# Ledger of designs, part 22: VHH binders against Type II methyltransferase M.MthZI (mthZIM)

Target 1, 355 residues: Type II methyltransferase M.MthZI (mthZIM), of Methanothermobacter thermautotrophicus (Methanobacterium thermoformicicum) (p29568)
Amino acid sequence: MKTTHRIYFKNSADMNELKDKSINLVVTSPPYPMVEIWDRLFSELNPKIEETLIDEEDGLRSYNLMHEELEKVWHEVDRVTAPGGVVIINIGDATRKIGKKFQLYPNHVRTIDFFFDRGYQVLPFIIWRKQSNKPTKFMGSGMLPPNAYVTHEHEYILIFRKEGPRQFKTEEERKLRRESAYFWEERNQWFSDVWTDLTGVSQRLNHKNLRKRAAAYPFELAYRLINMYSIMGDWVLDPFLGTGTTMIAAACAGRNSIGYELDHNFKDLIESRINETLKLSNEIVMRRINDHIEFIREKNGKYYSENYKFKVTTRQEQDIRLYYPRTYKKIKNNEFEFFYQEVNPKKERQSKLNI
Key: E = the ipSAE of ESMFold2; O = the ipSAE of ESMFold2 at other seeds; V2 = 0.75 times the mean of E and O plus 0.25 times the DockQ between their complexes.

## First folded at step 10 (VHH; framework vhh_4orz_3)

Design e6 (from d5 with Y52E; at its last look DockQ between E and O 0.01; V2 from the best seeds 0.00; counts 0 for: pae E 18.5 > 2, placed apart)
Fold by ESMFold2, look of step 10:
Formats: structure tokens, C-alpha cells, sequence
Structure e6 (fold): chain B 355 residues (1-355), chain A 119 residues (1-119)
């Protein structure tokens, strides 16, 4: 098995390198409208935005103009997404005072409206509450009614599906789908509509010159979504690639990927992370196998995996296959191919006992 | 009550130096990234400098090698040493605290301190 991973350093409002209906899954996090650190980026894209923020103090108009800039990218996402494909957008709302008016600007609503208006099915989505030691980002109001403002701490992981459920027409496709399954206990963890076990703080390594382009989410967030909403060999797109987290997660999960990143300064960091993918993927697959073996001893599952000679909880897990990249090569500048090997849990356990 | 209070602003001749201070209270200062930003009249706020809790620093290209950010986690202060000042540096300078990723809002802001650089 082989996967391909490409990076384009350009504005993703134009993704003409990608043909129509070529992408199975989008996992991304854009710049957040009305969040102050992004004002410069949005104003450079459209100078009218600076006028509305500062001269007019018109928060609603600023919000609308910023979303119009993002919607250029969402139009390209729509064009390239295949029927049955899934678009996942991590986005947070902004609380902000413009002039004398304080309010929340509901970025998730505008994003939902964009895809819903274009016929996408809005799927149950996830509230991401980052675990951290820091106090609430917006503390809220005091004890005097009626002008209460509650704390604001969460982000959204919005999930949209194009043109109904994906179909698997051949036995080969259905076999690949079954092999791409995940364990019942992983599903039980992942299929919550509130995620509280993930944090962003661990992804500030190599921070020099990249403060404004740090990772939007941790590896595990992307990895879960890619496993939940794609099958091996699928094409995963991130039009706001940043530090490369989605691409690394796709590689670890045996999916192909494409990323767009405006800032060339991310090139060396992304390449460094690609280089580390071999070790990461092996560790992940080992952890998943070991966690399952430990879990299934207590659960005493009713079904059996002939591939790995252990019990599983459901019939759908019987054909699970886990792969990790054995090696990779650079095909072109900004293009990489990974070559995979299937895990052998028996041989790996014997290797660990040799310690 | 979270507070960030800037001080040290004033009038300075071009080529001169000025040191800004920011005192923080009401939150666990050592857990936060600290930023300086600035805003000239009629213009957008610009990011100037960042310092992580562990001491890593980063600067906007326009101020690199002229400005130095530092922090004292024991005193809950951050400072900005500004050297070789230019008229273009005239602005209100804001101290800000940031918990996480660049894709989240800056968590707390100060009221700002005016810096005016004369020709």
C-alpha cells in the first residue's frame, strides 16, 4: 500500500491543482473571523475590512466581510468534494467589543449556513472543550442582573456531508471499507458529541517565527476524524494546512492528503514532521493493538479477528487491518510517498518480551 | 478580576529608547504567552512581540533587532525594551495574554500606553 501527500504553498481560494469531485474528506481549521489576531490577515485580503473595524466600528459588516473571504475557500472545497464526501471544519466563535457593543460573533452559524444552503447534510457535530489549567478565556459577567454574559470556552468541529451517504459498489470497495474499521472501544470514545480529552498546548514546539501559524488542533483530533470519516486510500484535504497536522494524521491512517498553506515559512517545519511520521505511526498502531488486547480481556468479545487472532466486540471489527508506513520518499519538492506494512501483533509482542 | 496594566509610555526623540512594562493580576501568569501589540490612530492593531512562559521570543519583522521582550514570572510582569525608535513606532502599545493557538482569541488585554516618537 502507498499514499501520496502534496503541499501547495499558495492561497487556497484558488485550488486549481485539484479536479472537481476528487476529495473524500476535508479536515481543516480556518482563521477565525472577528478574532483580533486575524484582523491583519483579513484586512490584507480585503482592505474594506479594516475600514469597517476601525473607522465605521461596524461589527456586523466586518463579520460578514471576513466570512466572504473564507467563503472563497469554501466554494473551492465544495467544487473538489466528491459526492458522499465529508467536510469537517474546526471553528470557534468570537467574543468581541466593537465600539461600545460587546457580543459573540457566531462563526459556526455562518459556516453551517454556507454548506446547508448548498445542499449539504449537516451531521451531528462535536463541541471541543480544550483541557487546560488556564482560566476561562472570557470570564463572563458578575453577580448583578440582568446583563449577564456567560463564560465562553469551546470550539466547534462542524461536520457536513455532500449528496448523501457514500456508496460502496464493488466487493473490493466493501472489503476495503471493512478493513478500515476501528475497534468498538475506540468508537465509544470517539463518537461523543463533546470532546474534553484533547488540548492544543502541546503543539507549540519549534515556535520560532511561527507564532501566528501554530497548529490549530492536536494530532489526535485529526487522527480520530480521519479514521471516522474516511477509508484507507481516500484523499484528505486541508486548505489551511499550517504546521501539517492533518497531513501527518492522514499518513498515519493510510490516507492520501493534500494541503494548502499560504506561508512558505512553514515548509521546513512540515517536512520535519513528515520525516518523523514513521516513528509516530508505528507507535500509534502498537498502542491501538495493545489497548485493544487489554480491553477485550475484560470485555470477552463475541466475535473473532482471524487476521490478528484476538476477540473483537462486534461483527464489523472482524476484518480490521492496521498498517503503518515502513518508509517514504520525496517525489518532488513538497510531494511525498509513504510505503506501508501491515502490523504483526504476535511478532511485535515477542520483540517486546526480548527486553 | 483579570487586569493587565501597561506603563512606561511617553514622548521620545527619533533614535531614542523607551522601556514599557505590563503588570498582570487575576490569572496564573506563568501559564500564559504574553504579547505586545500596537495601534496607531486610524490603523489596525499590529502584533509586535511574543514571549512564552519558558522564555522563547518572537518579533514582527518591523521591530526585530530593535525591540526586546522579557518576562518575570515571579513578579507577573512583562516588559518591552524599545531601541532605535522611529516615528513609525508611534502608537498605543497594548499588553495581551494568550493561552493557546494562534487560531484562538487573545484572552486578556490591557488599556494601553501611548508612545510618541518625534521627528
Amino acid sequence: as target 1 above (355 residues)
Amino acid sequence: EVQLVESGGGLVQAGGSLRLFCAASGFTFSDYYMDWLRQAPGKRREWVALIESGGYTDYADSVKDRFTISRDNAKNTVSLQMNSLKPEDTAIYFCAADWGSWRTPLDYWGQGTQVTVSS
Scores: ipSAE 0.000, ipTM 0.188, lowest interface PAE 18.5, mean pLDDT 83
Fold by ESMFold2 at other seeds, look of step 10:
Structure e6 (fold): chain B 355 residues (1-355), chain A 119 residues (1-119)
Amino acid sequence: as target 1 above (355 residues)
Amino acid sequence: EVQLVESGGGLVQAGGSLRLFCAASGFTFSDYYMDWLRQAPGKRREWVALIESGGYTDYADSVKDRFTISRDNAKNTVSLQMNSLKPEDTAIYFCAADWGSWRTPLDYWGQGTQVTVSS
């Protein structure tokens, strides 16, 4: 097995390199409207935004203009997403004072409205509770009612599906789907409507320099979502690639990927993350297997993996096949091919037994 | 506290057969994968066969179609039927129990039983 991974360094408001209906899954986090660190980016995209923020102090108009810039990208996402495809957007609301007014700007509502109005099914989505050591910035009147404010410490992982459930019509497609299954205990952890076990930068990658330039979400967030909403060989898109988190998660999960990033200076960071992840990648899959075997030790597992012969909880886990990237090849024009090795229980047991 | 005790080894002519037994105690036998391994003098220990908790079996290429592993969960035993024995099968044979965690060492080992195949 091999996968292909391509980076385009340009504004993703134009993704003309991608054919209509070519993408199975989008996993992304845009710049957040009305969050101050993104003001410069939005103002460079549309100089009127700076004018409305500073000169006019018009929060609602600023919010609308920022979302209009994002909606250029969402239109392209809609065009390239295949029927039955899933679009996942990690986004936070903004709390902000403009002029004399403090309020929340509900980015998740505007994003939901965009896709819902265009016929997407809004699926149950996830509240991602991020842990923070910073004091609450906007307390209002503190202990005196009624002008105090709730602390806002979560983000949304919004999940949209285009044109109903994806169909797998051939036996070959159905087999690949069965091989792409996840373990019952992973399902229980991952398909929860609140995630509290992710800290904003995945400690599994342990990349200190990358944390200073951190992506909007940790590796584990992308890895879960890719396993939850795609099968091996699918095409995953991130129109706001940043430091490359979605691409490296797709590679680790045996999916193809495409990323768009406006800032060409991210190229070296992305390659560095790919290199370090590749060195650790076999540990990710082996840890999943080890965690499963530990989990099933205390259970009355009725079924067995057909490929690996360990116990599994459900019939749907019987055909699981697990791969990890062994190496990759850089080719011209920011394209990578990854080459995979299937986990081999016989060889792993031989190594363990022959020591 | 945990014990694996092998038996049934001995001297046999090439082409002959032996049946090895392993009696287990001190753990929940039916939940463990059971292995046979062997070590010839001066050589590395090598894996021979396994039988998983659900009854599935696998064999080293060198013994496939000649050896048969089986287990009796009621008696807490695993056995290895060895047919068409060759001088290269001469080794100390060990029984081992393994939860199946591939990154950790085997959980329990027996003392071994000697098998000698003469020409």
Scores: ipSAE 0.000, ipTM 0.288, lowest interface PAE 15.5, mean pLDDT 84
ESMFold2 (binder alone), look of step 10: mean pLDDT 83; pTM 0.838

## First folded at step 11 (VHH; framework vhh_4orz_3)

Design f1 (from e1 with D35E T104V; at its last look DockQ between E and O 0.80; V2 from the best seeds 0.00; counts 0 for: pae O 14.2 > 2)
Fold by ESMFold2, look of step 11:
Structure f1 (fold): chain B 355 residues (1-355), chain A 119 residues (1-119)
Amino acid sequence: as target 1 above (355 residues)
Amino acid sequence: EVQLVESGGGLVQAGGSLRLFCAASGFTFSDYYMEWLRQAPGKRREWVALIYSGGSTDYADSVKDRFTISRDNAKNTVSLQMNSLKPEDTAIYFCAADWGSWRVPLDYWGQGTQVTVSS
């Protein structure tokens, strides 16, 4: 097995490299309108935004202009998403004072409206509570009512489906779907509409021309979503690639991927992360297996994996196949092929004995 | 308190057969995956065969189609039928109990029984 991964260093408001209806899953986190770290980016995209933020102190107009810039990308996302495809957007609302007026700017509402108005089904989505020691705080009138403001501690993982449930028309597709299943206990953890077990952290490598930025989301968040909403061999798109988390998670999950990133200086960082993750890729998959083995010891399951012969809880887990990326090669600048190894219980038994 | 006792080893000519037995005590046998491993002089231990608590089996490539592992949960025994033996099968054979994790040491293993295959 191999997968293909491409990076385009350009504004994703134009994704002309991609054919209509070619993408099975989008997983991304855009710049968040009205969150201060993103003001410069939005102002570079539309200089009127700086005027409305600074000179006019007009929060509503700034918010609308910032969303208009994102909607250029969402139009392209809509164009390239296949029927039955899923669009997942991690986005947070912004709490912010502009001039003397404090309010929440409801980024998730505007994003839901965009896709809902265009016929997407809004699926149950996830409230992601980030357990950071430094949430944004606004005091209002302090201890005096009624001007109280709660601390904003969560983000959204919005989930949209285009044109109804995906159909699997060939036996090859159906077989690949069955092999792409996840374990019952993973389902129980992942299919909650409130996630509290993942943290958001700032990412930085030592590059003089790159500044410290908040991480969009951790590897595990992308990895869960990719496993939940795609099958092996699917095409995953991230129009706001950043440090490459979605691409790396797609590779580890046996999916192809495409990413767009404005800043070409991220190229070396993304390659470094690919190399670091590839060194540990077997461990990522083996952790899932070890966690399952520990789980199933406590549960008297009736079924067995056809491929690996350990117990599983449900009949749907019987055909699971697990692969990890072993190596990759560059096909062209910014294009990678990953080559996979299926997990091998016999080899892992031998490794255990060599201690 | 936990014991795994191998038996049935010996000297056999190439092409011959042997059946190894392992008697287990001191733990809940039916809950464990049982396995055979072997170690030739001066070499690392090698995994040979595994039988799951539910009866499914798995074998190293070097012994597949020649060796058969089986278990009797009522008697707390595991056996290894070894057919078409080759000189390279010469080793001390160990019975082991394993919870099925690929990354932890084996929970219990015996003292071993010698199998020698003469040319």
Scores: ipSAE 0.000, ipTM 0.412, lowest interface PAE 11.3, mean pLDDT 84
Fold by ESMFold2 at other seeds, look of step 11:
Structure f1 (fold): chain B 355 residues (1-355), chain A 119 residues (1-119)
Amino acid sequence: as target 1 above (355 residues)
Amino acid sequence: EVQLVESGGGLVQAGGSLRLFCAASGFTFSDYYMEWLRQAPGKRREWVALIYSGGSTDYADSVKDRFTISRDNAKNTVSLQMNSLKPEDTAIYFCAADWGSWRVPLDYWGQGTQVTVSS
């Protein structure tokens, strides 16, 4: 098995490299309107934004202009998304004082409105709880009513589907779908509408290991979403690639990917992260197997994995097949090909005895 | 108290057969994968065969089609039928129980039984 991964260093408001209806899944986190660290980026895209923030102190106008810039990208996302395709946008609302006025700027509402107005089904989505830092807390009048404020610590993982449920028409597609299944206990953990824990059944790790997991939280978040909403061989798009997390997660999950990133300076960082992730790629899939085996010891399963001969909970898990990227090669135009190896229970058993 | 007790080892001529047995106690036998391993003098320990709790089996290439692993969950036993024995099959054979993790050592081990195949 092989997957292809491409990076375009340009503004994703124009994705002319991509054909209409070519993408199965979008997983992205854009710059968040009205969050101060993104002001510079938005102002470079539209200099009027800086004027509205600084000279006019007009928060609503700034908010609208910033969303107009994002909506150029959402128009391209809509164009390239296939029927039955899923669009997942991780976005946070902004709490901010402009001039003398404090308010929440509801980025998730504007984003939902964009896709809902275009006929997408809004699927149940996820509230992602993040640990707050002191610099973003607004208390207002503190202990004195009525001008105190709620602390806002959540982000949203919005989930949209284009044109109804995806259909799998060929036996090859249906086989890939069955092989791309996840375990019952992963289903129970991943398909929760509030995420406060990055590691499913493995969350029983001590506090030091939890902080280690939290540091890698963006990878595991993308990895879950890609496994939840795509099958092996699908094309995953991130129009705001950043440090490359979605591409790396897609590679680890056996999906093809395309990323857009405006800042060419991310090139070397993305390549470095690819190399580090490949060193751990077998461990990532083996952790899923080991967590399952621990889980199924406590449950009287009725079915067996046809490929790996361990117990599984449901008939739908019988055909699960797990691959990990072993090597890659770099192609010109910031393109990567990953080459895969299937897990081998016999080989893995023998290697453990040798260690 | 967990115990795994192997029996049935001994001396056999090349081309002959032996059947090894392993009696298990002190754990929920039907939930464990059961295995046979072996270690020849001066060599590394190697995996021989396994049987899943549901009865499916797998074998090392060197013994495939000659050895058969089986289990009786009602009697808490696992056995290894060894046919067409060769001198290189000479080893101490161990019974082991494993809850199915390839990342950790096997959970429980027997003391082993000697099999010697003379030429």
Scores: ipSAE 0.000, ipTM 0.295, lowest interface PAE 14.2, mean pLDDT 83
ESMFold2 (binder alone), look of step 11: mean pLDDT 81; pTM 0.814

Design f2 (from e2 with Y33W Y56S W99F; at its last look DockQ between E and O 0.01; V2 from the best seeds 0.00; counts 0 for: pae E 19.9 > 2, placed apart)
Fold by ESMFold2, look of step 11:
Structure f2 (fold): chain B 355 residues (1-355), chain A 119 residues (1-119)
Amino acid sequence: as target 1 above (355 residues)
Amino acid sequence: EVQLVESGGGLVQAGGSLRLFCAASGFTFSDYWMEWLRQAPGKRREWVALIYSGGSTDYADSVKDRFTISRDNAKNTVSLQMNSLKPEDTAIYFCAADFGSWRTPLDYWGQGTQVTVSS
């Protein structure tokens, strides 16, 4: 098995490298409108935004203009997403004072409206609560009503599906779908509409000159979503690639990927992370197997995986296949190919015994 | 109650030096990344310097080699030594704290201290 990973360093408002309806899954986190660290980026894209923020102190107009810039990318996302494809956008609302007015700017509402208006099905989505990552913050008039403000401690993982459920019509497609299944206990953990076990700092990279501009989400967040909403060999797109987390997660999950990143300064960091992907994928696969074995020892499963010689809880898990990259090569600037090896139970058990 | 209180601002001639201080309370100071930002009249707020919880530092290009950020975890203070000051450095300087998440606003802000550099 082979996967391909491409990076385009350009504005993703133009993704003409991609054919219509060629992408199975989008997983991304854009710059967040009205969050101050992103003001410079938005103002460089549209200088009117700086005027509305500073000269006019008009938060609503600034919010609308910033979303208009993002919507250029969402139009391209819509064009390239295949029927049955899924678009996942991690986005947070912004709390901010402009002039004398404090309010929340509801980025998730504007994003939902964009895709809903274009006929996407809005699927149950996830609140990513980051409480343990943030101290308590006090705002407003403190203890005096009615000008109280709650602490904003979550982000959204919005999930949209284009044109109904994806169809798998050939036996080859159905087989690959079955092989891409995840374990029952993983599903129990992942299919909650509130995620509290992932922090924003756990995936932080120590590249000093990029820290203030990076919109980090943890590897595990991307990895779960890719496993939940795609099958092996699918094409995953991140139009706001940043530090490359989505691409790394796609590689570890046996999916192809394409990323767009405006800031060429991320190139070396992303390439460094790609170089580490071989070990990361192997570690993940071994952890999943070990966690399953521990789980199934406590639960008496009714079904059996001949591939790996252990019990599973459901019939849908019987055909699971787990791969990790054995080698990779750089095809050219910003393009990589990974070559995979399936887990061998006898070989992996032997490795365990040698410790 | 979280408080960040800046001090040390004032009027200084171009080429001079100034040291800003920020006293922090109400949170576990040693766990936070501490920052200085500034805002000139009619301009957007810009980042100036950052000191991580482990003591490493980073600077905006416009102030690199002229400004030095430091912290004292025992006293819950962060300071900014500003050398070779230019009129372009004139701004309100804010102390801020960040637990390390860049997808949310900085966690805490001070009221700011005015720095004015005359030519």
Scores: ipSAE 0.000, ipTM 0.109, lowest interface PAE 19.9, mean pLDDT 84
Fold by ESMFold2 at other seeds, look of step 11:
Structure f2 (fold): chain B 355 residues (1-355), chain A 119 residues (1-119)
Amino acid sequence: as target 1 above (355 residues)
Amino acid sequence: EVQLVESGGGLVQAGGSLRLFCAASGFTFSDYWMEWLRQAPGKRREWVALIYSGGSTDYADSVKDRFTISRDNAKNTVSLQMNSLKPEDTAIYFCAADFGSWRTPLDYWGQGTQVTVSS
């Protein structure tokens, strides 16, 4: 097995490299409108935004203009998403004072409106409470009512589906679907509408050629979502690639991927992250297996995996196959192929037994 | 409370045969993978044979077609039939059990039985 991964260094408001209806899953986190670290990026995209933020101090107009820039990308996401495809957008609301006026700018509402107005099914989505010691705070009047403010500690993982449920029409597709299943206990953990077990990632880059912070979510967030909403061999898109987390997670999950990133200097950072992840890639998959075995020891499931010779909880888990990327090669300036190995219980045991 | 007790070891001439037994108690035997490992003096411990809870078997390349692992879930025993023995098979042989874990160490482990193959 191999997967293909492509990076385009350009504004994703134009994704002409991609055919209509070619993408199975989008997992992304855009620049957040009205969050201060993104002001320069939005102002470079539309100079009127700087005027409305600074000269006019018009928060509402700034918010609307910033979302208009993002909606150019959402239009392209809509075009390239296949029927039954899923679009997942990690986005936070912004709390911000413009002039003397403090308010929340509800980025999730505007994003939901965009896709809902275009006929997408809004699926149950996830509130992600980051485990961070430094949430953004606006105290207002502190202990004096009524002008104090609630500390805002969460983001959204919005989930949209285009048209009806995805169909799997050939036996080859159905086989890949069965092999791409996840364990019962993973489903119980992952398909919860509140996630509190994932830590936010510091967004600081100490590289001369990288002058802006990149949006980042942890590898585990992307890996979980990719396993939940795609099958092996699917095409995953991140129109705001940043440091490459979605691409790396797609590779580790046996999915193909495409990413768009404005700053060409991210190329070397992304490859460095790929190399570090590949050093530990077997451990990622082995942890899933070991966690399953510990779980099933307590539950003692009634179904059996012939592939791995252990019990599973449901009939749907019987055909699970787990692969990890072993090596990759660079095909073109911004294109990678990953090559995989399936885990093998007896070879893994012998290797670790002789420690 | 868990016990794994090996027996059947001894001295045998090259080309000969031995049958090892392991009696298990204190756990739900039929749910566990059972395996044989061996360790020669001055060498690392190596995996020899594995019988899954479902009855399928796997063998190390060095013993394939010469050794046969089997289990009796009614008697809670596992055995290793060793044919065409070579001096290189000389080792302490251990019975082990695990719940299909790819982890090391194994869940349960016997004390071992010595097999010596003279040339």
Scores: ipSAE 0.006, ipTM 0.502, lowest interface PAE 9.6, mean pLDDT 86
ESMFold2 (binder alone), look of step 11: mean pLDDT 82; pTM 0.822

Design f3 (from e1 with D35E S101T L106F; at its last look DockQ between E and O 0.76; V2 from the best seeds 0.00; counts 0 for: pae O 6.8 > 2)
Fold by ESMFold2 at other seeds, look of step 11:
Structure f3 (fold): chain B 355 residues (1-355), chain A 119 residues (1-119)
Amino acid sequence: as target 1 above (355 residues)
Amino acid sequence: EVQLVESGGGLVQAGGSLRLFCAASGFTFSDYYMEWLRQAPGKRREWVALIYSGGSTDYADSVKDRFTISRDNAKNTVSLQMNSLKPEDTAIYFCAADWGTWRTPFDYWGQGTQVTVSS
């Protein structure tokens, strides 16, 4: 098995490198409208936005203009998404005071509206309750009613499906789907409509040409979503790649990926993080196996893995195959290939003797 | 106290057969994967055979089709039938047990039994 990973440094409002209906899964987190750190980016895209924020202090107009810029990208996402494909957008609402008025700007509503009106099925989605050391608080009148405000500490992982359930029509596709299954206990953990077990990531960049920026979400968030909504060999797109988390998660999960990033200064950071994938994928695969073996000793499963002979809970887990990368190479500027190897129970028995 | 005791080793001519036994006590035998390992003088220990808790088996390539691992959960024993023996099979053979996790230490080891295959 081989996967391909491509980075385009340009505005994803134009993704002409991608053919219509070529993408199986989108996992992304855009700049959040009305969240202050993104004001300059939006104003550079549309100078009227700065005018509405600063000169006019018109929050509603600013909100609408910022979403119009994002919707250019969502139109391209719609074009490139294959029938049965899934679009996942991690987005937070913004709480913000403009002039003397405080309010929540409901980014998740506007995003749902865009895809729903274009015929996407809105699937049950996830509230990600982040745990952060620095929550933004707007207290209003504090302890005096009725002008106090709740603290906003969550984001939405919105999930949309294009044109109904994806179909797997050939035996080769059906086999690959069965091999891409996840364990029953992973399903129970991952397919919950509230996630409280993943924290936000705050990282200071060491690269001298970069602005301070945190990753939009942790690796585990992307890794779960990619395993939940794609099969090995699928193409995963992130039109707002940032620090490269989605691409790294796709590589670890044996999926191909494409990322768009406007700021070319992220190039060296992303390439460095791509290199991390060899160690990360190996650790994850081994932990998933050991966590499952520990889980199943308590559950006394009725079925067995055909490939690895340990117990599994369901018939659907019988054909699971697990791979990790052996090597990778840079094919072209901003393009990488990973070469995978299936886990080998015999080799793993021999390796226990070195411990 | 957990104990794994190997027996059945000895001297045999090339082409001959031996059957090794491992008697286990002090743990719930039927829940564990049971394994045979071996170490020749001056060489690293190597894995030989595995029998899963469910009864499936697996073998190192060097012994496949010549050795057969089996278990008796009622007697808490695991055995290794060794046929068509070669001088390269000369080693101390160890019985081991673990829960089956990967890239983690074995839980229990025996002291070993010597198998010597003469030319």
Scores: ipSAE 0.236, ipTM 0.710, lowest interface PAE 4.1, mean pLDDT 88
Fold by ESMFold2, look of step 13:
Structure f3 (fold): chain B 355 residues (1-355), chain A 119 residues (1-119)
Amino acid sequence: as target 1 above (355 residues)
Amino acid sequence: EVQLVESGGGLVQAGGSLRLFCAASGFTFSDYYMEWLRQAPGKRREWVALIYSGGSTDYADSVKDRFTISRDNAKNTVSLQMNSLKPEDTAIYFCAADWGTWRTPFDYWGQGTQVTVSS
């Protein structure tokens, strides 16, 4: 097996490199409207936004104009998403004072409305509660009612599906789907409507990026979502690629990927992270196997994986196959291919003697 | 005190059979994967057979269909029936206990028992 990974350095409001209905999964986090660190980006896209923020102090108009810019990208996302495809958007609401008026600007509502109005099924989505020691920014009147404000410390992982459940019509597709299954205990952890346990797996990657303080979601967030909503060989898109996290997670999970990033200065950082993917993917696959082995020791599993000679909880887990990349190559500027190998139980037992 | 004690080794003519035994004590035997490994003169140790805590088995290609691993959780023993023995099976055979995780050290193993297969 191999996967392909492409980066386009341009505004994703135009994704003409991509054919209609060519993408199986979108995992992304856009610039957040009305969050102050993004004001300059939005104002460069539409100078009227700066006027509404600074000269007019018109928060509602600023919010609407910022969302109009994002909706150009969502229109392209809609065009390229295949029937049965899934669109996942990590987005936070903004709490902000414009002039004398403080309010929450409900970015998640506007985003849900866009896809819902266009016939997408809104699936149960996830509240991501980040572990935080950050100080409270907006308290209002503090301890004096009724003008105090709730602290806002979560983000949304919104999940949309285009045109109903994806169909797998050929035996080859159905086989690949069965091989792409996840373990029962992973499902129990991942398919929860609140995530508070997320950041542990991504710590090694995050250490190198802490100094930049980029607004990037952790590797584990992307990795879970890609495993939850795609199968091996699928095409995953991130129209706001940033530091490349979605692309790295797709490579680790055996999916192809495409990313768009407006700021060309991210190129070297993304390429550095791509280079580190081989070791990361190997470690993740081994951890998943060992976590399952530990889990199933206590559970009297009724089904069996002949591939790996361990019990599994459900019939659907019997055909799981796990791969990790052995090597990659740069095909041309901004394009990479990864080459995979399947874990081998006999080889792994022999290698145990070498430790 | 954890102990794994192998027995049943010896000298056998090619084509013959031997049965190895491993007696385990000092740990919850039924929770562990049990394995046989071997080391021929001048060679590195290699895996021979595995019996999972749930009773399923796996074998190295070189011994498949000739060797049979089994366990008795009531007696805390694992055995290796070796049939159709060849001179290349000559080795010290070790019993090992393993939590079952990959790419981690074996948890316990024994002193080994010599098997010698003559031409």
Scores: ipSAE 0.027, ipTM 0.546, lowest interface PAE 6.3, mean pLDDT 87
ESMFold2, look of step 11: ipSAE 0.000; ipTM 0.299
ESMFold2 (binder alone), look of step 11: mean pLDDT 81; pTM 0.816
ESMFold2 (binder alone), look of step 13: mean pLDDT 81; pTM 0.812
ESMFold2 at other seeds, look of step 13: ipSAE 0.014; ipTM 0.580

